# VH-VL binders against c7peq0, part 12

Target 1, 252 residues: c7peq0
Amino acid sequence: MHNKIYNSFIDRKAKGIKSFAVLIDPDKVNPADIADLAAKCTAAKVDYIFLGGSLVITNHLDECVQQFKTLCDIPVVLFPGSPSQVSRYADALLYLSVISGRNPELLIGQHVLSAPAVKKSGLEVISTGYVLIDGGAPTTVSYISNTTPIPSDKDDIAMCTAMAGEMLGMKVVFMDAGSGARKPITESMISRVASQVSAPIIVGGGIRDAEKAYLNCKAGADIIVVGNAIEKETSLIKEMADAVHAAAPVLK

## First folded at step 16 (VH-VL)

Design a22
Fold by ESMFold2, look of step 17:
Structure a22 (fold): chain C 252 residues (1-252), chain A 120 residues (1-120), chain B 107 residues (1-107)
Amino acid sequence: as target 1 above (252 residues)
Amino acid sequence: QMQLVQSGAEVKKPGASVKLSCKASGYTFTEYYMHWVRQAPGQRLEWMGRINPYSGDTYYNEKFKSRVTITVDKSASTAYMELSSLRSEDTAVYYCARGVEYSGAYFDYWGQGTLVTVSS
Amino acid sequence: NFMLTQPPSVSVSPGKTARITCGGNNIGDKHVHWYQQRPGQAPVLVMYYDSKRPSGIPERFSGSNSGNTATLTISGVEAGDEADYYCQVWDVSSGHVFGTGTKVTVL
């Protein structure tokens, strides 16, 4: 069934249920460790596995997807560094337009080139407005995308960017401080965006502890994604998942 | 090097308010959460709340939420904690404590403490 | 509210090992941090994320956390280790929670 993953985003948001996603970079993960990682994610009731990154140099994506799909029932969602990075075994693709930037190739250009292959893959495609927020230092995303991140204290710019993206047809908003970010997105910025956007909001980058994951949910994030902190300490999976799942539902 | 210097001891009557200060130096003030933790005589440490000095985002212990306000003056690198409607059980040493860079999971540096005495 | 319970005191001879426990329901699912507080002084961080030592803390300090118990272990105890020790976690219901405290006495 097409739109199964997107429908889970909107159904959970409508119920005020917060979701925890673990981001795995295929170029960084040791293939021998994937079974243990899948087991930890399953035990912690992680809601999604996001696979990908802004710079995926090796061709290990497809193998990584297949291993996770074999080892657990957690949906695998592609978070690609470019629109052409697909695996037909995944459950969905975040088809990202970098709407915070002014790089025409990342706004639509690469999508024009990749669209036939993406369509032929049969993969669920989720239109995603990607909003890059200043994470305290240049990130791989900032460099590769040649975009200036939205300043971390410009809540209205982030809100207007997300609002415009939703009006233009984006089904999901992804607010990201970038892989390896020093600082996470502020709760005030998340709250500002959430006040004006009905689409599911994914928040990632620089989240290092359960307190921040919890407070981001309280501010209005629907899906919390964590990568780097878990790469360094997989025991955080359980604590962060618990914190996200314990966040109070927002009544609609 | 790095220091957190707190305001001096206070003596208050029940029902009054107190506002304590914590002056930071030797690091970039806005990059670290600032927490307030108190310790009544002979008792355990008790977390009251924290602020992100960059954004002003606050997070309070539910026990104190109705009575505590944490603020910052970024230009002075100073955090403040105001506790209102004081009671005798609020007699304690109050500490400011710094988190690590962009994380409040643990407190890697503490001020010297400020004694607040509430007596009628 | 999440509760952290510690023994009120631990007595240890110089050169021996002190073990300070911190009990909490499923505390092994959390990350535990430890503070040393000498009389009349502010707390000092001595262990974080269960088993990691801050700079300047000697290797004879170690930590573990599993199930319902976290433990701070001080081997080769010295007179200067005499202090109160507190564990700390974060929890959604209580925020940051400190343990009841353990007075380590070096005799």
Scores: ipSAE 0.843, ipTM 0.929, lowest interface PAE 0.9, mean pLDDT 91
Fold by OpenDDE, look of step 17:
Structure a22 (fold): chain C 252 residues (1-252), chain A 120 residues (1-120), chain B 107 residues (1-107)
Amino acid sequence: as target 1 above (252 residues)
Amino acid sequence: QMQLVQSGAEVKKPGASVKLSCKASGYTFTEYYMHWVRQAPGQRLEWMGRINPYSGDTYYNEKFKSRVTITVDKSASTAYMELSSLRSEDTAVYYCARGVEYSGAYFDYWGQGTLVTVSS
Amino acid sequence: NFMLTQPPSVSVSPGKTARITCGGNNIGDKHVHWYQQRPGQAPVLVMYYDSKRPSGIPERFSGSNSGNTATLTISGVEAGDEADYYCQVWDVSSGHVFGTGTKVTVL
């Protein structure tokens, strides 16, 4: 159980299975809506629930995690805006290093501060290379972190960044255009990264329909993450999940 | 304000190729997918493919994948569709259509259409 | 290949309600979009994501989608509503797919 979530990533990737993750912001979700969301996610066979936000209060995070754990059997993975946003009730934590940037605090500084709490939580910790891609608008991450995202047309930079992360021992690569991204990550960039990286590739930001989700998978994404689009239209969960599950990776 | 203006009618012989153009105005060309859809006389609309004008990424209907090529000139805000090995069955009105911003689930603006006639 | 089936024609009197159906396997799990095409004209989006109206489309146009059938409903039909109507979805096997089309005739 110590590496259960990561092993699921690896196993599914090895089998060519694509995964769909619904991103929930604990600060934006109404407790009354969690039951409905859990039901829809279950019905759509969502593979993971990602919980994360920029201003998450610890107690509220715990409550949100516990509610989802009670209402469905979908693994809950923490996707925190800060390494300090931890709940021992979750199934795993993506321990994010913003490797696309050059902010030492986001590379290692905040991790040093949060490490005791994370260790104490007993959570499965998944070292994650976070690669921020320009989504056409300032993201919360870029604004708060004062980091410059990789330009959307610089496939080679994204590739090299992801490669470096993997070679440094990061187990997962997370390519993100950011919350509310206007420009989602291109298939060409995903393909370029996927051609050189063996680690599971998570792709998020600005994905608004089933076609984009599907094509990202075909390009090489292993896990598709959708938040904002689902918040606006929960009926997209089923359509997107079906598309992702029907997808096959590009041959390497 | 948003407008898609297509090139004029074409008459081709079987086996030839045709290249149509679609000039976009009134919006940021690179922020929306451009689709091509055709309609044979008295028939349903048929999706052919689309392009991301920013990245050049294309997505084609498998029916046309071997014969169709969609390209763009970003500097001219113009999309192109080339169809080769023309057959009589390719006689149709061809439309360019703007898709949802970087998604393309539906088509919110359409060109006026271009008639392509294939006859011996 | 994924297929969408529409009735070939619907006749309606002015002021009455027209219902245009679009059938497909588990279409309720997809989002359906609708287009109006008047004779000699390009298609016009009249409904997207099952029930959302683009700006400029009257409230008398509405949409629903469940099970194996999506429906475009036009209440208070006017002469100007006479047109061909097409439903459209995206499918993993076929890409974007249009329905067979329905000719709405205002009597």
Scores: ipSAE 0.871, ipTM 0.932, lowest interface PAE 0.6, mean pLDDT 93

Design a23
Fold by OpenDDE, look of step 17:
Structure a23 (fold): chain C 252 residues (1-252), chain A 120 residues (1-120), chain B 107 residues (1-107)
Amino acid sequence: as target 1 above (252 residues)
Amino acid sequence: QMQLVQSGAEVKKPGASVKLSCKASGYTFTDYYMHWVRQAPGQRLEWMGRINPYSGDTYYNEKFKSRVTITVDKSASTAYMELSSLRSEDTAVYYCARGVEWSGAYFDYWGQGTLVTVSS
Amino acid sequence: NFMLTQPPSVSVSPGKTARITCGGNNIGDKHVHWYQQRPGQAPVLVMYYDSKRPSGIPERFSGSNSGNTATLTISGVEAGDEADYYCQVWDVSSGHVFGTGTKVTVL
């Protein structure tokens, strides 16, 4: 189904259901790791597998996607750092525009270049407003993109940015503090954005335990994305997933 | 090197309020949650709430939500906890404790504690 | 409300092994942390995320967590290990929750 993944986002949001996504870098996992992760994610009832990295140095994305598709029934969503990170075997692609920045290449330039390949892949394409928030330290995303993140205490800027993205037709808002963020996005900022945006809100970066995941959901996040914390401690998957699934959104 | 130093002992009457302080040193104050935990004589530890010193966001134990207020002064690297409508049952040692990073899942450093006595 | 239950007391001879249990519904799905509190002192973290030791905590301290029970194990017990021990978790309904505490007495 062409809009199956996006429809799942909308449906779950409408029902007040919060979702947990595990972010996996294809370059940091081997087949044994994938088997273990797939099992743990299944057991924890993880809602989505996000695959992506800022620096894909090996072309084994297809194999990674296929392995996950074979080992579990969890939807696999591409979270690409570059146009080359496309696999027709995935269930969907988050087509990211970095709307927090002013780099024309990340707003539309790279999309023009990647558009033929993306179209040819046949993937469900989900237009995504990517909002980079300052995580307290330079991240790979900020460095590679050469963009300035939104300050962590500027809730209004984040809100207006997300609003603009939605009004431009972007279907999803992704708020990200970046990989290895020291400071995750605040509940205040999430609440402010959520109060003005109807699109599903994905939040990632610097989430390290169940409490933070839970509170982000309570603040208005629809989908919580965790990568680094799980890479360091896979036993967190179940605890975080349970917390997210127990959470309820802020009433609008 | 990391240290949490709390204010001195307090004696209060029922119905009064008390405000305790916790000064942090040896680390970046705004990089970690600050929690407050109390312990009545001979009782278990009881979590009261926490604050994100950077953003000011708070998260309280529902038991205390109506009576407790946690604040910070970033310039002084100091956290505060105010408890109102004091009762005899509030007699306890009150601790500030650093939560690990932004998670606050566990408490790796503790203040020395402040005794608050509530008696008529 | 989520509850953590510990035995009130554990007695152990020097050099022997003490085991302190912490019971809770599906506690194995949570990460358990442990604190040592000597008389008249503030608590000290001795175990985090079930089985990880903070710096300065000797290897004779170990932790496990599965099912409905977490356990702090102290091998080669010394006189200085005499203290109250508390387990702790985070729960969606209760926030941070501490166990009832266990008094470890070294005979």
Scores: ipSAE 0.534, ipTM 0.839, lowest interface PAE 1.1, mean pLDDT 92
Fold by ESMFold2, look of step 17:
Formats: sequence, C-alpha cells, structure tokens
Structure a23 (fold): chain C 252 residues (1-252), chain A 120 residues (1-120), chain B 107 residues (1-107)
Amino acid sequence: as target 1 above (252 residues)
Amino acid sequence: QMQLVQSGAEVKKPGASVKLSCKASGYTFTDYYMHWVRQAPGQRLEWMGRINPYSGDTYYNEKFKSRVTITVDKSASTAYMELSSLRSEDTAVYYCARGVEWSGAYFDYWGQGTLVTVSS
Amino acid sequence: NFMLTQPPSVSVSPGKTARITCGGNNIGDKHVHWYQQRPGQAPVLVMYYDSKRPSGIPERFSGSNSGNTATLTISGVEAGDEADYYCQVWDVSSGHVFGTGTKVTVL
C-alpha cells in the first residue's frame, strides 16, 4: 500500500495518539551498538526510527537501514540532509523543503536535481515543510543550510510559515531546532503552530528529558523526535517514549 | 559564584496572598528553568511548578495550579512565585531551584529558602 | 498520583555502608535524582540520572535503579553524611515527585 507511513502519521493524529521517534545519525552510531539500540527501541515501543543527519560523510546509510530492518519491525524513515541520504531499503523518505528560510536551493533547487533518483528509489515520499527554529547557537543544520532560522521567540512567524507550507501542499510540518541545539523549541511556539495547521507536526532539537517531550506533546506536537540526548543516554528511550505515549490529545 | 537570593520571611493571614522573589546572579538567567519547591515542617519536598524565563512558559503541579503564579523579570534576573488563598497548611519553607541548562529533570542549585507562616 | 516511598530512617556506624531505598511502581523505567538536606539548609543534589555523580560529590556515593526500587548507597559513611535524603522523579500525574525522605543517622 502506497503512503503507509504517511497514513500512520494521519491516523495516529486523528486518534490523538502521540508518537516517539528516535533519530539515528549513521556517521555517529557505532555499528556494534545497533542491536542493543534496536532492542531498547522495541521494548519501549518507539514508533519510528528516523535515520539521517545534516552531514552523512560515510557510506554507511544503506548498512544502517538494513541492520535496523533486520533487527526490529519499527518503521525506518529517512531524514535526509543531502541528496546522498537516500536508501531504497527504508520505509519512507521525509522530502524536506526548508520553508523557513529564503535559500531557493533548499526550498526547491536540490529537489529538482534529486527527484529522478528519489523516484527511481521506489520509496514512499512524504512532502515535508521543514521549519528551522533558532536553537540558541549555530547548529550543524543551521550552518550547512546557509539560511537564517526563525528566531525562537517569533511564534507568529513560525505559525504563518507552517500555515503557508500546508496551503502550498506540504503534508507534514517538521519544526526543528537542529541536531546539537542548546535550546529546544518553546511550548508557546508549538501551540501557536498547532492551532493553525491540521497536518502532522514533528518537533525535534534540544529535547533532553521526558518532561519537555511530554510538554511538547501537550502543546500540540504529534511526533517527538530525539537524537542527541539518546546518543548520550540510551536509558532515556523508555522514559521519553512513556512520557510521549501518556500525553493527552491536544485540540488544535 | 552563582547565587539565588530569596526574599525574607513572611507572616500572612488565611485568605491572603504572598509573592516571593528569587534573584539570580552569576549565570545567564534565561538559559535555565526556574522551579519553586516547598517544604512544610517535618514533611517531604513538594514541587509547585516551573517557568522558562526566556519564553515565560509555565508548568504547574496540578495540586497548586489554581492558586500559584510563577513569573519573571528578565531585566532584574528575578523569578517570582505568588500563592493565593493561603491556608494554615501552606505554612512552609519555599525554595527556588534552578534546573540545568535547558533541562528541568533535576535541580542543581537551590536558594536559601523563605519561611512563610500562615496564622490567624 | 505517583508515589515514592522511603524508609523513615537508617542508622549506620561510621565507616560502614548506608543504603537508602526509594520505592515506586516501575521506578526502574524512570530516572531518579537524589538530594541531601542537612538541618536548616537547602537541599543539595548528590546523584542524578540514577547513578551519575555531580562534581564535588565523593565517589563513595553511588546509585542504582531497577524494577520497583532505586537505591542511594553511601559507603565509608562519615559524620558529615548525617542528613535527610530525598529521591525525585518526573511523572505525568503530578510532575516532579519527591520521596517521603530518609533520615540517615551516623552512630
């Protein structure tokens, strides 16, 4: 069935069920540790594995995807930072347009160049409006995107950006402070965006504890994605997953 | 070199309100969540709520949510906690406590505490 | 509604080991933090994320958390360790929850 992963985003949002995604960077993960990581994600009932990063210097993407697909049943969703982050073995691709910035290359230019390869891959392609929020200091994604993130206190700019992206056809909104962000996105900003879009909202960057993951869900996030905190402390997987799954539905 | 200096002891009548202050120095005030925790005589510590001083986002213990308001003055690096409709059971030492940078999971630095006595 | 229960007191001789337990339903799925409170003083963080020691806390403090019980262990107990000890977690029901407290007496 076409759109299996996107339909799961929509169906879970419609039921008020919040989802937890673990972000794995192929350049940072030790291949020897993937089995333990997959087991922890399975035991915690993690809903998605997001695979990718702003820089993927090694040619290990396919290997990482295949290992996770072998070791667990959790959907593997590509989160590409560059055209080289496409693997036909994954379940879906977040096809990110950086709608928060004014860099036309990240808005559509790279997509024109990558589209033939993406189509040939056979992947489920999920149209994603990527909204980069200032994370308190330059992050890898801020640097390589060469675009100014939305200031962390400009809730109405984030809200209007997400609204416009949805009206232009984006099926998912991804609010991201960036990998390695000091500051996570505020609950106020999440709430402003959630009040005005019906699309599933993914929130990531700088989330360090279960309290913040929970409060982001209460503010209106549908999918919480965590990478750096789990990289530092894998025991957080269970606590964060529990917190996300316990969050009450939030009305738009 | 960090300091959290709280306002002085208060004596209040039932039904009144109290507003306590916590002045921070020696660190970037807006980078750390500020929590309020109280301790009645001989009792456990009890978390009341917290504020993100940058955004003003608050998160309250449901027990106190209808009576507690936490605010900040960024320019003075000061957090405030106001508790209304005081009862004798609100007699306690009230602490401000700092989270770690952009995480409220635990409290790594505490003010000296402020005694609030609610007595007829 | 999440409850953390601690024994009211623990007595230990100098140089011996004090074990302070913190009981909670499936507390092993959470991260436990511990505070020391000396009489008339504010609490001080002595353990976080179950087993991590803040800077300045002696190595003889250690922690564990599994199943329904978290434990703060103080080996080589000294007179200065005499204090009240509280565990703390976060839970969706009430936010941050502290344990009932344990008075450690060094005798």
Scores: ipSAE 0.876, ipTM 0.944, lowest interface PAE 0.7, mean pLDDT 92

## First folded at step 17 (VH-VL)

Design b22
Fold by ESMFold2, fold request of step 19:
Structure b22 (fold): chain C 252 residues (1-252), chain A 120 residues (1-120), chain B 107 residues (1-107)
Amino acid sequence: as target 1 above (252 residues)
Amino acid sequence: QMQLVQSGAEVKKPGASVKLSCKASGYTFTDYYMHWVRQAPGQRLEWMGRIDPYSGDTYYNEKFKSRVTITVDKSASTAYMELSSLRSEDTAVYYCARGVEWSGAYFDYWGQGTLVTVSS
Amino acid sequence: NFMLTQPPSVSVSPGKTARITCGGNNIGDKHVHWYQQRPGQAPVLVMYYDSKRPSGIPERFSGSNSGNTATLTISGVEAGDEADYYCQVWDVSSGHVFGTGTKVTVL
């Protein structure tokens, strides 16, 4: 189907079913560990594998995508550091515009250059408004994007940014404190944004435990993405997935 | 030297309310979730709720949600817990407890406890 | 309503091993934390994320968690280990849940 991955975001949101995504950086993951990761994600019923990072130095992306696609049935969604980093073998691409920033290259400039290759790839392309929130310390994404993150207590700025992105045609809002963030996004900011947009909301950065993953869902996040905590402790995959899935409403 | 110093013992009648305080020092108050946990005489520990002192976001145990309010005064590095409509079974030692930086999974520091006695 | 059940007491001779169990449905899918409480004192964290020791806790404290049972193990038990011990998890039903408590007696 045309928009299989995006429609899964919308269909699950319509049912009130929350989704858990595991973020894997192809430059950091040990290839010998991918089989174990895929098995743990499958056993935990992880909904998506996000592949990417703010800086990708090696060209192992295709290999990582193909390993996961061989080892499990979980959709693989690209979360690239730049719009030009594409693997034809993935299920979809989050085509990110850094709408929280004032860097024209990350707003649209890199997209103009990458669009022919993205179109040629045949990938499902998901228009994504990327909203970078201050994570309490410089992050890789903060540095490489050369943008000023939205302050973590400026809920109305985050809300207006997400509203504008949706009005301009973004199909997904991605609120991110950044990989390696010290401070996660507050529940109040998530709630403020969720009150004003109908697009699916992805939340990531600094989520360290099942309680926070659950509370972010209750605040209005639709998809929780976790990378660093799982890199440190893969036993968190099951507990976090369970917490996210428990946030769904009881259907009678 | 990190400290959580709680207010003194309270004696209350049924139907009254109580507001306890927990003053933090020796760390950045707004970087850690603050929890309240009680222990009735001879009973297990019972989690009541927590607050994010940075944002004011609260999360309560459903058992207490209608009667408990947790607040902070950031300038005083102090958390408060108010429990209303007191009953005799609310007689307990009430603790404030701190999680680790930006994670509330477990409680690595505890206040000394405040005894609240509810008696006619 | 998620429940954690512990034996009410265990007795152990000095130098021997105390095993304190914490039972819960599928507790192996959660991460278990353990607290020591001496009479008249606040709890002290002695184990977190099943098997990790906080700074200042001796290596003779260890932990495990699988299936329906988590276990705190104290080897080489000393008189100073006599206390109440509580396990704790997070669960969606009521948030943070503590076990029923186990009195460890060293004799």
Scores: ipSAE 0.896, ipTM 0.955, lowest interface PAE 0.6, mean pLDDT 92
Fold by ESMFold2, look of step 18:
Structure b22 (fold): chain C 252 residues (1-252), chain A 120 residues (1-120), chain B 107 residues (1-107)
Amino acid sequence: as target 1 above (252 residues)
Amino acid sequence: QMQLVQSGAEVKKPGASVKLSCKASGYTFTDYYMHWVRQAPGQRLEWMGRIDPYSGDTYYNEKFKSRVTITVDKSASTAYMELSSLRSEDTAVYYCARGVEWSGAYFDYWGQGTLVTVSS
Amino acid sequence: NFMLTQPPSVSVSPGKTARITCGGNNIGDKHVHWYQQRPGQAPVLVMYYDSKRPSGIPERFSGSNSGNTATLTISGVEAGDEADYYCQVWDVSSGHVFGTGTKVTVL
């Protein structure tokens, strides 16, 4: 499992292939609906399933991971609210540092405590610089992290934060308006960040339709993550996946 | 009361430019994408482009991209569409249309329309 | 280059059901929205996301979308339903695409 998922991020970015990830919160998903959700993701050729949320208990996480691994072949990537939220059955862990914030526990403190268990789990660990952008309303992430999001019109602050994260060794940059965000990240901010980092860029939060998913890809996002819109309307999975996959650059 | 009020009818010669306005009231202007859609006489609706009034980010139909510019004035809650190098086939009614909050999938409010006539 | 094709016209007697089709390749993979336009007036949204009604639209309006065809259905047709109707989707090729339009005539 060493670097398989991270290498897929890098290989797809090198080929100009955009990726679509469906974010599922184990505390919110109805277990009876998981089979249908897995089938829809498979039919739509969803590239990753991200599992996680800001408040997730480990027993529900393991069960949810195992259900998806049984029902489909899509890689399951943990997107945890804390570094200790792990399941050995997943394919990889986004090991998030909230580099946009000034909460030392989310920058490195929880990682110090969780690192022995994470290492023993055998999971692929992907160093991820997490950049929280103001989503127009309080989000679970902004409350739990006790951090001030980067203002949604401060493109240079987001860009400098991502640059610093990459320089410090982050393998992936995750720009997130937060689960339940009212406002998605602007195309101009994505473009500004993409102009200055070479790491794969994940963009999520507040993406409600295929047009926005597509435009975020054109602005420079490599991986689009959608949770809330799909929770509300699972028929969006196919349309959004198609839009993301169609955003690949022409081969020239 | 939400309203989208457009500027008045225009008559232009081929080769000229036209700049139309759409003044919004009764809602938070910067929370909704603004689209421009035209309709030539007896023809279907045709989407021209969209702006995010918050950021100024634009997205244009490739058919018009070289000739259309969509802008906003946040302080006046007004969107503008400028179409250059006018041709007779640009004769149409031009509408501004609002998307839903932070989604441009469909258009739930429309301005009254502005007739632009391009004739020699 | 995504194309949405509608019949040019539909005639229906008062109280009967009008069905307005919108054909597109794999349109069932998209979400379809519908607009009513009376002569000389701006369009009005009457259906969104295939089958959802905006506030103020009567329950006699309904919609469906599967395969290559989306349908707007108006039961109990009234004279006030006489208008042009357009379907709309988003597609990467052209952005927002409107159908060719259907004139509904109540006779």
Scores: ipSAE 0.883, ipTM 0.949, lowest interface PAE 0.7, mean pLDDT 92
Fold by OpenDDE, fold request of step 19:
Structure b22 (fold): chain C 252 residues (1-252), chain A 120 residues (1-120), chain B 107 residues (1-107)
Amino acid sequence: as target 1 above (252 residues)
Amino acid sequence: QMQLVQSGAEVKKPGASVKLSCKASGYTFTDYYMHWVRQAPGQRLEWMGRIDPYSGDTYYNEKFKSRVTITVDKSASTAYMELSSLRSEDTAVYYCARGVEWSGAYFDYWGQGTLVTVSS
Amino acid sequence: NFMLTQPPSVSVSPGKTARITCGGNNIGDKHVHWYQQRPGQAPVLVMYYDSKRPSGIPERFSGSNSGNTATLTISGVEAGDEADYYCQVWDVSSGHVFGTGTKVTVL
C-alpha cells in the first residue's frame, strides 16, 4: 500500500502502541555487521529500521537498504539529512522539513530540487515536521544549515512549532536532539507537544538507555529512535525495545 | 578526582522530615543523573529516585513517590533528597550515586552515605 | 515487581573461584550491573553491562548473563574480595532494582 508505513504509525498510535526504531547510518555501519544487527532487531521485535545520516558521503544507501530488506521483514524508513538522499528500495521516506529553523532551503528549497527524484522513486513519502531541539551539542544539521535549535527548556516553542507543522499538513512530527546529543529531549517538552499534536510523534537524539526510552514514551512519544547508543552497544536493542513496548502514552 | 560528599548523620522522630545533601565535584554536575539509594541495616540496596540536574526532571520509585523530593542546586553542584513522614523502617544509610551514560543505567560513583535514624 | 534473587552467602578459599548468581525472569534480556560493598563502606561498581569492567577493577572479575541468571565470577579470590555483592537491573515496573545481595566470605 502506498501509505502502508504512515498508516502503521497512526494505527499504532491510535491503539496506544509505542514503537522502537533503530537508526543506522549507511556510511558508518559495517556491511559485515548488518546480518547480526538485523537478527538482533528481529529478535527484539524492532518496529522500524531508520536509515540515514546528516551527511551521506558514500553511496552505500541502496546497498544498506537492500541488505536489511533481504535479511529481515522490518520496515525500512529513510531518515535523510537531505531530501535528496533516497533509495527506491526502502519502504518509505520521511520527507523532512526543518520547521524549527528559519532556513528556507531546509523548509522547502531542497525539497523543490529533490521532488522529481523522490516522485520517481515511487517511495511512500511521509511529510515530516522536523523539530530540532538543543541537545547540548552542535549537530551536523545545525552546523551545516546554520539552524538554531529550539532551546531544551522552551517547551512552548516546541509545542507551537509542532502544532504549526501539523496544521500545515505535515503528517508526522519528529523531535530530534540530534546525533551525538549530550542531552535527550525532556519528558516535559514531549508531554507539552503531545498534548497539542495528534500526529505521530517521533523522538530521537541522546537516548542511551531503556529508562529514557521508556519515559519518553510515557511522556507522549509514539516512536523512539536510537542510533548512537546502539552503535556502541548493540546489546541494548532488546532492552530498549522491551521498554518501549511496555510503555503507554500519557492521555492527551 | 570525582567525588560525592554527603551531609552528616541525622536522627529524626517518626512523622518528621529529613533533607540530605550530596555535593558533587570533579565532573560536570549537569552531565549526569544523580540517584538516591538507601540501605536499611542488613538489607539490600533500594533505589529511591533520580534527578537530571540539567533539566530538573525527576523519576521516582513508586514506593517513595509520595514522600520523596529530589532537587538540585546547580550553582553549588549539590543534589538534595527530602523524605517526609518518616517511619522507623526508614532507618537506613542513604547514598547518592552518579548515574552513568547520561540516563544513569548504572551507578559508577557513590557518596559515603548518610545514616538516618528514625526512632521515637 | 521485578525481583532479583541472589544466594545469601558464598564461601571460598583464597586463590579459588567464587561465583555469585543473580536470578531474574528473563534477566538475560536486561543488562546486569554489579556492585561490591565491603563492610562499612559504600558500594563500588565492579561490573556493568553484564561483562564490562570499570577502570581499576582487576581482570579476576568477570560477568555473564543469559536466560534467567547473571553471574559474577571472581577468580583467584583474595582476602580483600570479602564483601557483599549486589546485582542491579532496570525494569519498567520498578525502575532500578537491586538483588538481595550475596555475602562472600574468604575462608
Scores: ipSAE 0.843, ipTM 0.920, lowest interface PAE 0.6, mean pLDDT 93

